Miniprotein binders against a7ua95r516to809. Designs and how they scored, part 1

No score or structure here was measured in a lab: all are predicted.

Target 1, 294 residues: a7ua95r516to809
Amino acid sequence: ASLSLLSISDLVPDLQFIFFWMSNAIEILYFIQQKSPAYMQTIELMDDKAGSKESLLSATISANEEAMTILEEVIMYTFQQCVYYITKTLYVVLPGLLDCNPFGTEPSSEQCRRAAGVCVCAVCVMPEAVRRVVSVFQTTSDLLQQYQVHSEIQSQMFAYLFFFTNVSLFNQLIDKGPARGWFQRSRVLQIQASVKILLDWAKGAGHNHLAQKFFAKFCSTVTILASPPQQLSQMSWKALCAEHPSLKPVQLHRILTQYQLMAELGPLPIWQPSSEDEAYIYRTVDLLESFENH
Structure headers, positions and changes below count from the first letter of each chain, unless a header shows other numbers.
ipSAE, averaged over its two directions, is called F for ESMFold2-Fast, E for ESMFold2 and O for OpenDDE. V2 adds 0.75 times the mean of E and O to 0.25 times the DockQ between the complexes of E and O.
[cut] marks letters that were taken out.

## First folded after the chat (miniprotein)

Design t31
Fold by ESMFold2, last read:
Structure t31 (fold): chain B 294 residues (1-294), chain A 101 residues (1-101)
Amino acid sequence: as target 1 above (294 residues)
Amino acid sequence: SEEIKELKEEIEELKKLIEELAEKLAKGDPEELKELLKLIKELEKAIKKLEKGDPEVAELLRLAIRLAERLGDPEVFGELLRLIAALIRLTVRLRTLRLEE
């Protein structure tokens, strides 16, 4: 199917419909689970003639089980549909995070200008590209709350949205970064600041634990790239692996290679992979992340 | 197109289940039968709207659930819940198929 430019606002009416029925399916499932035992007790108290009580009990159990199965299918299907269409809008807006300048075009104090991923001023600038991503997350959060979707389902949805965001940003940085100049230090600092805005949104929305878990790979990548050469050149391969366990050996190797090129560093003995990892630094099949990770 | 045909077949299955439920309820209490027949007629109206994905169907289904709590026959209650669940599944599938178009 053709991937058209989708705005989250264009999807809201359909998402409202889907979330409405997801919430109703959850409510009915809850009703069956909590109220069904009372109806079964009523059957057990019936005056049984000709053994019809046992056949009625069996039929009632079967009908309830079928209803629950159907409702569980509805909940899973509606969840998958919401995630599918929401991630389609994320896919369109996420690349802009890698190209935007969160520091703006206006002059600022030298202290504010030089703050790498940390705002020393009271107000951070939110560029349009970041605002578009935040809008997708905020609209999703608003819809989930509007329809009173169970908190467990809300957490699972944001877990996947953050996972998708992490994979998308990481893959694009690795794949397109050399051609787009995204490994230059000034660009990395801009990317770091943009990601900080997303992490702050997640914290304010009550999803800090999910963001910390599911953004780890991209955040590790940006942290390494943003490190000053004097500091990073003192960290061994083993130390970097320990500090950034989310990165596979091939991924860490590629990140360090790009760092060396941009910082004009020659080969560093301290960055030589361990003997165990040397077998894995050329596994190109492991370089990009899969969107199918469970 | 094949998905739309599958949805129409599910609607026909739902209609047959409603007819079977109505036959079973003909053996029930006359006063409860009147309320259940009213519910079945409302469900049939909702089924006709399923192909369009009408949001009004949602309120009808909620009313059907509240009515089902008043029904004392466990076999009829279970079948009504299964019918409501199937109706929800069909209305969601119809809406999402239209969105894919």
Scores: ipSAE 0.258, ipTM 0.617, lowest interface PAE 3.0, mean pLDDT 76
Fold by ESMFold2, last read:
Parts: sequence; structure tokens; C-alpha cells
Structure t31 (fold): chain B 294 residues (1-294), chain A 101 residues (1-101)
Amino acid sequence: as target 1 above (294 residues)
Amino acid sequence: SEEIKELKEEIEELKKLIEELAEKLAKGDPEELKELLKLIKELEKAIKKLEKGDPEVAELLRLAIRLAERLGDPEVFGELLRLIAALIRLTVRLRTLRLEE
């Protein structure tokens, strides 16, 4: 099985099928939950001529319970399948965000400056790498709306997609950032601009609260790396931990180490970990995030 | 691929069980039962189109549920819901197994 063939556009027919049955399973489950008490009341009003009333009620309750159990399993299974295949497409496209330049509009920027004298149209343009990620989110949103999936399920799905995006980008940055030069100031500002485009999409789609919660680790990382040295060097380890609670001590330590290297700062006493955190800044097992969140 | 063939056989067995349930309902109002059997037969035809994601199947299931509710037989209603749920589960699994291949 080739994992590199997966594209969101290639998955749409399969996702349509899976979302279709997820949505219908949810509606049938809701119907059973709403109608079962009323239907049982009808049975309880029946005359018990053959002594079958209690047996009929018990059998009906058991069958309804089994149906609900099966539908709950279908909803969980279809949710897991959608998330699995959607995140596989995200995995392919997300690394490009770290290499792209959202500021690189060549002819438009030059033309604006020459015509107006003071360019006020210097605005981030969505590069293809960002467009591919947004396309995955937008396609998912469109499918969920098309099949009228319950809003709570839509929120849970985007919560996981944002979680996955956060883990993928964070791990790529930490793991490959030194070799790829992604910790250089100009690159960090480009990454920050690309992430802003994703956050703007999430806000416009009604998922701002989920994005703020589940992108927190990567956004904290980029915020620290983008901070001017004059401001960041005045913040203690304790203050940084308080402002960025999503970052584990080993992660914050690694980020500050890369920041010191690129900003040509020497060791800063103010960034010395607290006594409790010193035990954790070398826990390599905690450096990268797991994609498994149960 | 062998799993897909086994799942297709299970779906056909479920269709037979749905038909047998409908015949058990033949003790009730013949016209209402005829409408249910018609919907079940249309559901069987729509299973051939499972891979196409045709919304017709979902509407047939919803109509079958509404019709079974109107028949007023609580044992049959609950069993029909259980069988429909099982059919949905197998149908989704069949599609996802083909996707993995």
C-alpha cells in the first residue's frame, strides 16, 4: 500500500460515503433515544391478555439497546476512519508550511511600491503549501456541512485535525529545524505568517476556540522564536513556563537553546530552569509529541 | 480481498433476515407490510450502489423505520432497528476495507 499517493481530492468519494453513513447513524441513534420512551409507554397501556406485556417490553428494550450500541460503534468507527485518512493527507502537505515564503509576491509587491510610493498592499499571499493545507481543512468542513453532521461531531473532528497539525508541525520543526535553518529569524517570521493564515481560516470557519486550544504548542514555539531578543531576554524561565503552559520543560529548553544559537546570545541566568524542571529538561522521550491522544 | 467477499456474503444474509422479518410481519396489515417489503427490496437494490454513496439507501432505511413504527409491533420495530444498524455497520466496513486495498 502506497502512503505517498494519498491526496484529499482522491479521497473525496470515499469520505462522502463514510460521512454519509456517519450522519445517518447519528440521526437514527437520536431518533431511537427520543422515541423509545414514548413507544414503551404505548406497550405499557396495552391489555395483558396473554401475559406477554412484560416479556414484550423487555425484548423491545433489549433490541433497542443493541441497535443503539451498534450505531454508537458505527459512529465511532466512521469518525476514526475519516480522521485517519484525512490526517494522512495532512501529513503529506504539512511539512511544506515550514519551507514556504508567504511574503514572496514578486510582481505585485514591486508594482505596488512603484505606483503608490508607499506600499499599503504588502500583505501575506497564500502560498501553494499553505493552500494545500487549507484545502484539506476546507474540504473536510464542506463534507461535514454537505452531510449535515452533528455540530458536536464536527467540533471533535476539527479538534483532532488541529491537534494532529500541531504535533506534525512541532515535531518537524524540532527534529529537522536545525538542519533546515528553520530557526533563523527570517524563517521563523515566515512560518509565523503561514500559521496566521491557518488561524484566520479556523476563525472564519467558526473553530477559533479549537484552534487556540489545539495549536497552542506550535504557536507558543513560534511566538517564542519570533520574539525580539530584547524582550525575550527579560523573561525568566518561570515566566516563560507560565505564559506557555503547553510546552514541556525539555521542549522549552530546546527552543531557548536554538534561540540562543541563532540570536548569538550567551547563556542567560534568567533562563535557568527551576529546580523541579531541571529533572525534566533532558527527558528526550518527552521532546517530540505523540500522535496518539486517547 | 477475501475479507471483502466474506462481508458481501454477510450482507446478503442480512438482507435475507430482513426479508424473513418482513414475512413474519405478514400476520399484520397486508398493505402496510407490502410497503415495507417494497422498501426492503429497494434497499437490496441500493446495496449494489453502496460504493457510489447514493443517498437513496439512507432514505430507504429511514422510510423502513417510519413504516415499522406505523405498524405498531414493538418487537418487530426493535429487531428491524437492530438489523438496519448491523447492515449499516457491515456496509461501512466493506467500503473501508476496499479503501485499504
Scores: ipSAE 0.290, ipTM 0.617, lowest interface PAE 2.9, mean pLDDT 76
Fold by OpenDDE base, last read:
Structure t31 (fold): chain B 294 residues (1-294), chain A 101 residues (1-101)
Amino acid sequence: as target 1 above (294 residues)
Amino acid sequence: SEEIKELKEEIEELKKLIEELAEKLAKGDPEELKELLKLIKELEKAIKKLEKGDPEVAELLRLAIRLAERLGDPEVFGELLRLIAALIRLTVRLRTLRLEE
């Protein structure tokens, strides 16, 4: 199937299966960890008949270690598979978030799956492009909860998904933004509003800290671009670096340069990088975020 | 897939080991043997269902764990857990390979 047609709904049956086994593997691993010591103690209390005890103990330890290793592999594998498929669906829907007009009355054609009729839930009132993104996250959340996946694994899953989303949106905005007009004031405000809806959802879902952490670069970029020229032109390079520590010097420099062009501002000496940062602003390799850094 | 074949072979080997262990244990208690044999049969059923991704496999595995706990034999328990882990791995891999297709 063309990646372009892949929806999260199409993957739900397969994801359900993977989450099921991931959860079961975690449960069994935990069971082994809890029960193995008791079994080892029972062996230790047995009468030592001619080295049979030591052999039995060794065999039992080895078997348990092997089982645990296999289960850990299953957990890791299932996690990776879930991330892989979910991120594919995100990849398809994320570009729509940058083009979204959250202030427009787009007819929400999708009825809330939970209610018959017109649903006024927070998701149903979202712009379609935002709702598509949120639907991926919500579906993931629902599946994780349905299968009672350990909270740490849930947190890791969302951390990665937010990371991926941030990298994707940031890179698209930096690379394509000028050409697509996403740096225009009106468009920036739309993007800001759309991201706010996503962040509000994340907050409501209990992932506020993770969302704030992993969306920091994208949010900083949008915040700078959304700043009025009168305000931003009064901020020094050092002040901007301090306010937006998630941005590398090269990234900040790029954003400011594009902002200057968009706002038709003359050269602003106040935005000149410090002597310390001057070497770093030319590191174009650091301009875009890598998906591998997580 | 060669990987699937290897996993199936591993499961069959582990199954044989459990059978051997059951025979060793049975020298003393017919009821224990009966329970072990029941466990083996349930595991065999589970293995057959794995290829279909039947969620009932998980319940069978849980039953197996409970039986192992009841027997209280550490060696049998360890081997059972290894088998269960292998079954889970096989089940997951079978499903994910189908998605790659």
Scores: ipSAE 0.060, ipTM 0.547, lowest interface PAE 2.1, mean pLDDT 81
Fold by OpenDDE base, last read:
Structure t31 (fold): chain B 294 residues (1-294), chain A 101 residues (1-101)
Amino acid sequence: as target 1 above (294 residues)
Amino acid sequence: SEEIKELKEEIEELKKLIEELAEKLAKGDPEELKELLKLIKELEKAIKKLEKGDPEVAELLRLAIRLAERLGDPEVFGELLRLIAALIRLTVRLRTLRLEE
């Protein structure tokens, strides 16, 4: 019950706190990493007149390594906390993306109407369900930029968030899609349009490569489901495997089976798995994606 | 050496920063103040050890993290980390200079 009311905006104060710590810890870590080698070299180049050079060097190395280890732990902890909070908000809003009709006249958000001018920004013209998802990512991006978090950490954050989003959407689509009517062509086209908006946002935010990589499985699923029956029925199992390498044989088989049912297609021998894949199509454990394998 | 003098001046600047942080936090909760005072004392000890060439930077970092977690002030945490980084720098420099003597 309480999770349904949690918005990314409600978490901003907590996230700001965590991002501040993370950014500072990263800065200090990089400072140590950049300066330590030069300092060690300086110690190494000194004349060992007192026999204390080696002990001093060892002590300095040990102190720096320990400090870096602690900072890395802080960075990891803060990163995990950010991911934890952000993914909770995503979990709430992601189902709405699958139910979204982006082609409908959804009333513009009340908040943008109160400003005397219709905000025609790319986010304001988005369907509400898409906007909610994008808002989570945008808020995350804004916070990362505000606190000047290192670009590598930003990339890792978005990689994980895109991974999480892909797994969540894929699993929901595969598991609940048939029952929810998400496998119907009209609904699939809506989902495809919604995902495109998200991908366009990711491209605009500089995360195009990450988005393409981590959404590949969900996008492949949607692409197959969006394909006209006349076109898809001409594609062999082998061709589909080659075109959609992100899908496991069991996943592809499930998608095609559900597509066949939805489209009222008879058995299609052309979709028969290869002898090599036949053993794998029954591995139901591999059907859904895991959140743990990141 | 002139360089040792400069390093000592930098240490005094760090002490001043610690005092400024203490003043900022003194306006807060009495428990927070107590913990901050404890941290300041530990940092002072560390500075003294630094002057002797044997600082425990990792211990200071752990202390700063624990204090920051209790205080819940990200600004203070950041400044503490900065001070620790500065101590690392000073440690290496002081040790280097002593090897040249």
Scores: ipSAE 0.025, ipTM 0.414, lowest interface PAE 3.5, mean pLDDT 80

